# Designs tried in a protein design chat: miniprotein binders against q9bqp7. Part 48

Target 1, 240 residues: q9bqp7
Amino acid sequence: VPQNWFPIFNPERSDKPNASDPSVPLKIPLQRNVIPSVTRVLQQTMTKQQVFLLERWKQRMILELGEDGFKEYTSNVFLQGKRFHEALESILSPQETLKERDENLLKSGYIESVQHILKDVSGVRALESAVQHETLNYIGLLDCVAEYQGKLCVIDWKTSEKPKPFIQSTFDNPLQVVAYMGAMNHDTNYSFQVQCGLIVVAYKDGSPAHPHFMDAELCSQYWTKWLLRLEEYTEKKKNQ

## First folded at step 3 (miniprotein)

Design r6
Fold by ESMFold2-Fast, scan of step 3:
Structure r6 (fold): chain B 240 residues (1-240), chain A 89 residues (1-89)
Amino acid sequence: as target 1 above (240 residues)
Amino acid sequence: SREELFERILELIEKGDKEEALRLLREYIEKYPDNPDALFLVAELLYDMGRPEEARKVLERAKELAKKTGDPELIEYVELLEREIEERS
């Protein structure tokens, strides 16, 4: 799909706060159907290099941990990520959900890692909220929309262990962010416009998280690449 | 670090900056000559750049190193790429 036919930004929307905008962060539930998710599109269109590296990492880990150990390791990584996202949702929401679930989660290394980023986050507009691009027919579940250092951003929280257990390109992370941004900007459930992205990489040992800010120009460049991945996905599905 | 350099190489490959990726892969191989995965990536990149004969030569080196280091899985990948190059040439 050509970028010139489907712009990332919606000219009919403003990025400025409106008094009629809801004061409580939006949390629209994701209703799964046949429409592909952002993560599915990206996973189904991985490059040959990404596939090779993932397979090599998998084989190396199986050699080190055994098959049962590898399964346990991957389960723990997914669980840690899930808990990190739940903790962030609780911290950024006026609701105190995590005080009821797991107090120790608020003291994790990952949460310590993002403290310096969180102090610059305000004006939360959406948390764990579903987006759909009604024209391009894809869906997603974004982590957070909030102001970072005064700029309204789609914020994506990532976890990383040190040393890293495997090598993987972070290039798809910008694609994920702009896919959510483009969907939100054209989703009738939302009335505002987002023009910036932020990828935050948190570390297990509590080392300061690394913020990767994406301005409007960079978002537009990655949007073009996302449209190519979406086109590749659609073409693959026509042949099944 | 080794991991940081390799990640940068992967980012360049995915971005399509093939010449710069190849330059850094050569630097990586100079520092880590016992890594057959790096040689395999050089071969894939050369093939993607329309240089299949150079890719074949690098694949031979990758296979020899994989045999020396006891990596039968990589030998299998090398043979798959060799077959692809042969069928599409």
Scores: ipSAE 0.014, ipTM 0.293, lowest interface PAE 7.7, mean pLDDT 79

Design r7
Fold by ESMFold2-Fast, scan of step 3:
Structure r7 (fold): chain B 240 residues (1-240), chain A 89 residues (1-89)
Amino acid sequence: as target 1 above (240 residues)
Amino acid sequence: SREELYERILELIEKGDKEEALRLLREYIEKYPDNPDALFLVAELLYDMGRPEEARKVLERAKELAKKTGDPELIEYVELLEREIEERS
């Protein structure tokens, strides 16, 4: 798919708030169907090198922990990530009670890790919300859309143990963010324009999270790469 | 650091910058010669770039290191790529 036929930004939308914007963050539920998700597309179009590295990591972990130990480890990583996202949604939701906020702040070092980032986050417009690019036929569930240091961003919260448990998730993070951005900018459930991305990597030990800000130009560059991955996915499906 | 250099290499492989990835992998191997995965990645990149003779030589080194470190799973990857190179040569 040519980049100029499917732009990431929608010229009919603005990133500025208007009086008709909802006062509460949007939370559109994800509807399951045959349309592929962003994560499915990325998972099915990994390079031979990415697949090799992931498999080698799994082999070493299983050797160290055993099959059952590996399953427990991955389940715990998933659960910690889920709790981290739930805590952030609660903290950023204007409808949250004070008691719920206090409990969430005590959950993990990951929340301590992101405190300095949260100070710069305001104007939350969407939380845990579904996006769909009807023309390009993909869906996703984004974490957050909010202003970071005055710029409206798609924000993706990542957890990392030092060392990181999953090598592949690091490489596809920018593609995931721009895929959500392009979908949201062309999804009729939303009325605003997002032109920036933010990947926040939080650490289990409470070390300061690393923010990876993506300006409009960088987002456009990764959008081109995402369109290539989507094309690869579509071609593989035709040839099955 | 070791981890930072390796992560940069993997990012270059992801971007498709094979020549730069190969250059940094060679630098990585000189500093950290005990990683047979790095040697296997060099061989894969060389083969993808149309340099099968060089890939085959690097695979021999990867196999020897894998035997020394007790890594039979990597030996299977080496043997599979060796077979592919031989069949297409």
Scores: ipSAE 0.139, ipTM 0.662, lowest interface PAE 4.0, mean pLDDT 82

Design r8
Fold by ESMFold2-Fast, scan of step 3:
Structure r8 (fold): chain B 240 residues (1-240), chain A 89 residues (1-89)
Amino acid sequence: as target 1 above (240 residues)
Amino acid sequence: SREELLERILELIEKGDKEEALRLLREYIEKYPDNPDALFLVAELLYDMGRPEEARKVLERAKELAKKTGDPELIEYVELLEREIEERS
């Protein structure tokens, strides 16, 4: 299927905790360089259909909100998402980091939405941490790696603004998760293996968040699709 | 073939030939039944053509398929269009 196939899982690694694991969650800073990010690869390889649907959504939103209203809406959704991620990082970090956070970040409807999911999250290994696939040469910034209901997962936190959901990219969330997973599994900054993914959609009104769990088999299927997108991106770059 | 068919469909939509676009979309869906994006596009066209009841039914199918394929972003698109249809009923 992809010409340059590479495995998502690393046979030399385990998802079990070991003595060499750090006592606090890892947070490797993302250094921007010429190596493509997961987000850029996905944005540059959207299908014509995905681009068309995204453009129609934008036009529909602009029709309802006006040009300025749309820009304000998208800016506000971005800011709320950023604050939600910051609050989650604070909640999942060691207790001493919580005293330094804004009270309003911890009281949002999005945080209320995700409470029942957080009760099933433990054993946090990484938060807002950079990953790099040394062989396939791409980078990313993942939200969280932790055990969800006893299984080590790459966890991606999403916000939804019901009734007017913001769409920043089309249909690629599972690909993003497995791209991070594959990178982390082959990144020398990490010593463990992740085989599962979790996409959590939190709601502004505090309605219960929806978890989308991805087992190892499903992750492997999406990994093949990610490799095809990466191959497409690389081919486009050579033809520029 | 697949990509050429989608290009023709999009061109027809841009030209305003919605009936022909819908016909080709149904042909596309018969060949590629696991594509929830195509079902959403059908629903959007049906709504634009003044056929909201048919659009609602197609949106239900699109949402169920999006849930099975793990596509939360498409579910958000579906829910947005569902609300617009409800507001005009």
Scores: ipSAE 0.007, ipTM 0.291, lowest interface PAE 9.0, mean pLDDT 79

Design r9
Fold by ESMFold2-Fast, scan of step 3:
Structure r9 (fold): chain B 240 residues (1-240), chain A 89 residues (1-89)
Amino acid sequence: as target 1 above (240 residues)
Amino acid sequence: SRLELWERILELIEKGDKEEALRLLREYIEKYPDNPDALFLVAELLYDMGRPEEARKVLERAKELAKKTGDPELIEYVELLEREIEERS
């Protein structure tokens, strides 16, 4: 369907551990340049329907909380999400650094929510690490690359107030995951192949997080949709 | 004159004349300080020009003004751009 198709997986790479793999997770810094990020592409190519749904959600929240209450709510949600990511990076990093971090970050209900997922996560390869697709010209900052139940995954951690049992209810999250995956598989800073994705939706009240596992076939399907969004973005920029 | 200046600014942005657009946009803000759209456009241009720290500061001003003027749609766009800047930094 996309006119400028490119494969998500790199046939020259293996998903098996190499002797040269680093003993500590990679954390390549994201560098500012003119190359668009995954979030920029997705934000600039939202459909009128996506914009409408987002606006309707906002209006409902404002009606319930008032404008000041909505401001406090959204600020709190953003801060909680940031703290959740910081806590996960701390938990998954080498233990020698744990005492140097804020202990309060580890007490969140979101961390309780994700405990049953974390017990199945091992072999962490990258944390809060930059990826760049050199051929398709986009960049991103992924949360985590690790083995989940024995399969190497790009893992994306999300916080939510409402249960999201189906992958379709995570909006553009599947596109974000496969965009990071395709970039990593073709980024010279990495030597391994990722073929699976995992979106973990954690809940404030500590209710068990919902894992949305994406096998290679599902990743390929979302990859096609990501390529269409990327083409739309590129076309809009060419028409300036 | 206000509408003509605004239309000229949007035309320059569409043409990719970002430096001239920024110059006129700053002039517009000085004359019409109650327009949060103008602040948002400044932030967009600064970010596109590789100046994300200046963009962050302008976005915070845009969000506060959008709340005061009752523009929830703009608040959401501001938050999306804030997240974009955070991901790329």
Scores: ipSAE 0.000, ipTM 0.098, lowest interface PAE 14.4, mean pLDDT 78

Design t1
Fold by ESMFold2-Fast, scan of step 3:
Structure t1 (fold): chain B 240 residues (1-240), chain A 88 residues (1-88)
Amino acid sequence: as target 1 above (240 residues)
Amino acid sequence: SPERLEEIIRKLEEAVKLFEEGKIEEAFEILWEVLEELLELIEETGDPELYEILLRVFEALDLIDEGRPEEAIRILEEAIRRLEELIE
């Protein structure tokens, strides 16, 4: 799929705020089950390197923790990530009212990890919001769209046990971000355009999160790779 | 194939050069290409020496993520020497 036939940016849109734009962040629920999600496309088209790394990690963890211990560990990792996202949505939403449990979530190591990033985040346009690329026929649920250091970004919050100071270490996260970006830029539910991405990797021990800013050029490069993954997924689906 | 091993060696040498020049992101991209090619050769040959070399390249990637590129470079140079021995 040629990038110039399906551009990531929409020439009919501006990334500047419009007076008629809602003052409240958008939160559109995910509705369609037949159209593939970004995460499903990426999971079904993992590279051999990614499959090998995942299997190697899985076997080492099972050796250390046992089958039941591994299941409990992965369940806990998932739960921690979910709580981290819920806390961030609460922090960034002007309508949230803190409760006792909510306050305890805000004191987690992951939230401490991202404090220096949050200071540079403002102008929130969307939170936990569904996007759909009508022409390319995929959907997604993005974490956040907001200004980071003055630039409108699709922001993806990640938790990690190991340091991730380089964007290449985040595997498919850049593809996920640009997939959401391209979908939002062509989704009629949104009137603005986003041209930048931000992946924020937070750490449980409160160590400073690593921000991976993606400018328009870098987003365009990853968009080309995303289109290849989407094409691969479509071809695999046709064969079965 | 000696030709395929020579190509992997060339890519590893380029990655080392890029790390020495501080071009970490470009070097990382080349290392991921090396990992893909090594995995394909391992699947085709079942060579345990290639598997050991693959694990060392993964260790080098981890060291780079930890901010230890000098140690990563030494490991990559070791991997190059081991691949050269397989050609011989």
Scores: ipSAE 0.016, ipTM 0.496, lowest interface PAE 5.9, mean pLDDT 82

Design t10
Fold by ESMFold2-Fast, scan of step 3:
Structure t10 (fold): chain B 240 residues (1-240), chain A 88 residues (1-88)
Amino acid sequence: as target 1 above (240 residues)
Amino acid sequence: SPERLEEIIRKLEEAVKLFEEGKIEEALLILWEVLEELLELIEETGDPELYEILLRVFEALDLIDEGRPEEAIRILEEAIRRLEELIE
């Protein structure tokens, strides 16, 4: 068990809409800080198998494409992901519904991939919004908080070249989702409670995206694992 | 140690059984444990055969993600046989 255990859910909060809830999704900007981000914590505490897979993939790609080709490839993957997130924010934001949409973004294979999932998404509460856990001292930038099939979820949009039909194949994505959830549930900038997560893996060829829904029990299980990763990060930083 | 190889073999056999039963997510959890244990043994021993077996288990993971569990099972059964040869 983690030494600095803290609950993921906040008993003072409700997941039900109330009259004080904003009609426009929240978008709190992420400020650069000495406080570690979720992505930094996870990257610096990768498992041995994750490190091995990443290094083998990198070496094989460099051998095949060359150093410059590898850099171009990774830049293109990053750009595609960025554009996918921008398109989703545009689609889900009422402020961008007509005049500010880029029709070309809406035509991508990734957007086609998620259409069946988007039909089940409503009640958007936050988009590209910063979260901070003041007690556990970490920050993050979550993609989306919305109802998926009637349940309020932290939703994380992912792109993949290979199929990811099983949550176990998404590596640290469940940890990332629950880290954002726990932070938001205890962040004074937010007034609601999130108890569920959703990882959506989209495909460039338009193949149907794979949704990985995480109920409250599963979120609690991954939360314990996130706390252990955070503890490992904190101890590594002290020993450096 | 031989005991650690026997434990890895047991876990691989359980993963194969779970894949055969269509319990893919449960089998994947066990395969990730096997990968961690193989990596630890490789760091300790430097055994190139363990490295080759590790690569085959990663290939099986890719096949599962591609919806090809029967091919993954064949590869895992090969990995089991190769580990058994190291004990003997």
Scores: ipSAE 0.017, ipTM 0.548, lowest interface PAE 5.5, mean pLDDT 85

Design t11
Fold by ESMFold2-Fast, scan of step 3:
Structure t11 (fold): chain B 240 residues (1-240), chain A 88 residues (1-88)
Amino acid sequence: as target 1 above (240 residues)
Amino acid sequence: SPERLEEIIRKLEEAVKLFEEGKIEEALYILWEVLEELLELIEETGDPELYEILLRVFEALDLIDEGRPEEAIRILEEAIRRLEELIE
């Protein structure tokens, strides 16, 4: 079977808004746990080289911080990322009411970092929403679907500190984005087409975030690589 | 640091020469030093080009393990050119 038999884009769909589009962003809950998630597939199919990079970084951090210090550091990184995503969802939701918690989340350096990106984001279609590829049988939870500089994108928000933890996960981010895109384009819960991706890396100190825009051609190239990772995951599960 | 990139380039050039001379064990030792230095620089800079170069050096190691040193040398020469572009 050619890898091109499962296209990323759906020729029956348009990226243009229409009268039937919902007035509020979609937020479909994740309902299945037997079907592998995008993040599980990527984590289970890391190359030997990516595993080495992660383990080397982990050992260096443990050497510097100690076992307990490393545990606290990684917990804090996770919590900061979670808060950043919650703040962005609040900012981008047109009917969201500001809460005391939301006000505190909006004061982070990460939010300051993305201000110049946010001014170019409009037409939000989905936030923290589940996607499923019916044919390829994988599921994901995407951060955001919105127009960036006039183009409808799957947008993935990332936080970064110096030194940057989990360097290999940033390099799987294009695969994560196109996996969500392909799923959404073939998910009956959605009616529109996404052809572009955007990875936004925000910085804790408020330094300007770096946007990594992915046009349709680049998305197609990464889609082929994602299909290989999915095939590798399926093969590993079969042989275990 | 540009000085650190120049040191990595020097080591890669030495490794290529050693592979061409059939001194595989000595060349592999130097490649592992290159991997460690690239990893440290990637952690400091977050440069995606350096990460791609790191992965290519790993591919060269796999090719050597498979008895394909001429293909490994070509990959290492590509890595040298890419690192030189980062200095310029």
Scores: ipSAE 0.013, ipTM 0.240, lowest interface PAE 8.5, mean pLDDT 80

Design t12
Fold by ESMFold2-Fast, scan of step 3:
Structure t12 (fold): chain B 240 residues (1-240), chain A 88 residues (1-88)
Amino acid sequence: as target 1 above (240 residues)
Amino acid sequence: SPERLEEIIRKLEEAVKLFEEGKIEEALEILFEVLEELLELIEETGDPELYEILLRVFEALDLIDEGRPEEAIRILEEAIRRLEELIE
């Protein structure tokens, strides 16, 4: 049990659209300072199994590619992920805000991988938008808030080289989603309530992406785990 | 310690049972707990046999993600037998 428990959902908010909702999705810029980001909290509190897997993978890659080859490989993986996110933002943004779509961004295996998911996404309310939990003091940059199959979700787009058909194999991804959700639900820059999450794992070869839908109950379970990671981070920071 | 090894064995047996019942997500939750406990025990003991068992459990996770639960179960049953030998 976390010592500083706080609710993920805000009882004063609704997930229903209203007439005051902007026609253009929100895109609040991330302003970094001493307040920790969701990704930093998770990176500083990785489980022993996550640390072991990361170090083992790194050692094997360096042995095969050399140190320079490893840096080039990881740079390319990062660039592919960045382009995937740029393509999704372009696809989901209103046409009026874009001068011209980059055809090369739209013709990738990752984009083919998510086509069956995208057809069920509508009512986009936020894209690449900053969230801050004012009480728990953390920040984040979420990918997307939109309706998936009629339910308002925090949606997180991921790329993977290996299949991820089970949510357990995504490690910290559910924690990242609920951290953003809890922040948004209590952030004064937003007026609506999100109670569901969606992790979409896309594949480079165009094989169908795996969607991991998280209902309100599952989000509440992962929220408790996120609060424990946040508590661990805070204690670790005090002792440094 | 024998008590900690016995707890790990019990969890692995429960995970195998859940995989056999097709309850993959529940089985994976338990398997990740086993990995965490094995890593902690390896840090304390430095036992190379525990390290080899850990690697086999990670291989079982990869097999599950690849849709090969029968082969994963065989590896986990091997891990159980190896842990039992450490107690004996």
Scores: ipSAE 0.065, ipTM 0.601, lowest interface PAE 5.0, mean pLDDT 85

Design t13
Fold by ESMFold2-Fast, scan of step 3:
Structure t13 (fold): chain B 240 residues (1-240), chain A 88 residues (1-88)
Amino acid sequence: as target 1 above (240 residues)
Amino acid sequence: SPERLEEIIRKLEEAVKLFEEGKIEEALEILYEVLEELLELIEETGDPELYEILLRVFEALDLIDEGRPEEAIRILEEAIRRLEELIE
């Protein structure tokens, strides 16, 4: 699928706020059916190298922690990530719509890690909100759409126990962000244009999170790669 | 075989050069190929030295993920020297 036939940006939309924009961030529920999600597409189209590295990492961890220890580790990572996203949604939601924040959700080192980034986040337009690309037929659930340092971004929050100072270290995260961006820009439930992405990697020990900003040119480059992954997924499903 | 070890050495040297040039993504692709080839040789030979070299390449990947490419390069250069000793 050529990028020229399916552009990431919608020329009919603006990134500027207008009077018809909701004052409360959008939270459209994800209505799953036979249409594939971004995460499913990416999981089903991993390269041979990615599959190999994940399997070798798994074997190394099992050797170090044992089968039960690895299972416990993986479950804890999942739970911590879930709590982190819940805490961020609570923090970024208007206070008047929430009676009281869950104290336990706000006490993680991950929230401490991301404080310096949150200071630069404003103008929240969507939180935990479903997107669908009408013509490419995929869906997703994005974390956040907000202004970061004055630029409207799709923001994806990640947790990590190890530093991720290079964007190349985030694997498929750039593809996930641009997939959400392209879907939102062509989803009739939204009226604005997003041209930038932000991947925020937060750390368990409270060390400062690493922001990986993606400008329009970088987003366009990753969009081309995402279209190839989507094409691979579609062809693989036809042959099963 | 000596020829396969020489190919792995060549790829590691190329990866080091790419890391020195700041071409992280390109260097990582080559390291992934090195890991595949080392595992294939380990399964064929059972050589414990190749297994130790494999673990060092994994450590280099971890260092790259941590933003420590200078330390990763030193480990890869060590791996090159160890592979050269196996040929000789």
Scores: ipSAE 0.007, ipTM 0.246, lowest interface PAE 8.9, mean pLDDT 80

Design t14
Fold by ESMFold2-Fast, scan of step 3:
Structure t14 (fold): chain B 240 residues (1-240), chain A 88 residues (1-88)
Amino acid sequence: as target 1 above (240 residues)
Amino acid sequence: SPERLEEIIRKLEEAVKLFEEGKIEEALEILWEVLLELLELIEETGDPELYEILLRVFEALDLIDEGRPEEAIRILEEAIRRLEELIE
């Protein structure tokens, strides 16, 4: 049990839209701050077991690709992920849909992969938007908040090669989603409540993306684990 | 402890069953738990046989990534037998 337990959901908020809601998705800019980001907290609190598994995966990849090949591979994976997120933001935002006419970006295998998921996405409330938990003092940049099959979700878009790599597909993704959710639910820049998460794994070859839906109960379970990671981060920072 | 080894064996048997049913994602989640538990036992005991079993489970994961689940199942069944021998 975390020492500084705080609820993920805000009883003062509703997930239903109202007449005062903006017609365009929110995009609050991320301000540089001394407050730690979700990704920083997770990176600094990996267990020795997680570090060992990551190092083993890295060594396997280096043996296959060489040192320079591995560096190029990881840089390309990062770049492709960034471009995928940019394309999704453009597709989901009416204001941005025609600004970028890059056919390579909009017609990638990853975008083909998510088409069946996008058909079930509507009511976009936020895109590439900053969240801050005012009480727990952490920040993040979430990908998307929208209705998926009628339920308001924090949606996290991931890219993967086919078959998806074990290590990359298992890195703390549910913890990121619930951390963003808890922050948004208590951030004064937002007025609505999110209780569900969705992790979408898109594939380079255009194979159908894999949706991992997280209901409120599952989100609550991962929220407790996130609070423990945040507590560990805070303790490590005080002791250095 | 024998009870902890029995729990790991049970999880590996469940993972094999899930792979046989084509439920790859659910099976992988259980294999992740097995890897972490084996690492904890290795840290506690320093047992080289547990380390060899860990490496075999890693090989099974690589085979799954390559789309070769039947070979992965064979490796996991070998790991189960080796763990059972440690109890006996």
Scores: ipSAE 0.007, ipTM 0.232, lowest interface PAE 8.9, mean pLDDT 79

Design t15
Fold by ESMFold2-Fast, scan of step 3:
Structure t15 (fold): chain B 240 residues (1-240), chain A 88 residues (1-88)
Amino acid sequence: as target 1 above (240 residues)
Amino acid sequence: SPERLEEIIRKLEEAVKLFEEGKIEEALEILWEVLDELLELIEETGDPELYEILLRVFEALDLIDEGRPEEAIRILEEAIRRLEELIE
């Protein structure tokens, strides 16, 4: 019986922070191919609970807003999220100054929400950068790799209109973070190892963002769950 | 079946205990298992009372998300009582 488990951390890489002094964060472009993305795997392997919750939410919103109103709402949420990520990439890029940035990108409740988190973020090594796990054959586009409170993390920025003080087990955000982490740790385009994750939930009204830190042990636990989702995806593709 | 309802009740009781201990993430893992089992049972039986219980469990999830675990626990305890009534 072959062992189908793969470690999230690469034993050939240092556990100590690499003191590489790059002034420019890596930004490897994501290439379109048949290899599944993290988001595709998660989307195609949603649990019955996740599907039910999504449909329940969708039906409620359609009843409240109408079909056209729902489409407008979801488009606006997507656009706000996209602009938030663009603003964060600009803020964290050492090649841009505040005076050179689009001031309108910096004027949002979401950006105000994350200010207290950003003061603890330094040593940015990658921004909007592609990762690939060569052995497990999946790809992804991560938001950020940087030190948070002295620990190198894969950081995922999320927007929310209401408070989310707890990480919900039905949300795939922890799986997304560890999938990127495992891919990066085994991607030849990167030389460092990441052992921690951070999910930051920012709020539209500027209320302080909630940071959900994931230590190495928690990342290993979610990695096991991600491997099960990847296996489920692979089996479903064989049966299509 | 009565055995499956008893399983769901035990899991809900464990989730309530974990919420009371502040182990929110562990409690949520169990709660999502309960939701999956309720959905399968509803599909098999078509029981409208099970559907109403499912909706109450989702309300409890919303309360947990809002940082209101005491109110969520009360709703889950109500769900347990309603499931117990179905066994009888």
Scores: ipSAE 0.006, ipTM 0.207, lowest interface PAE 9.9, mean pLDDT 79

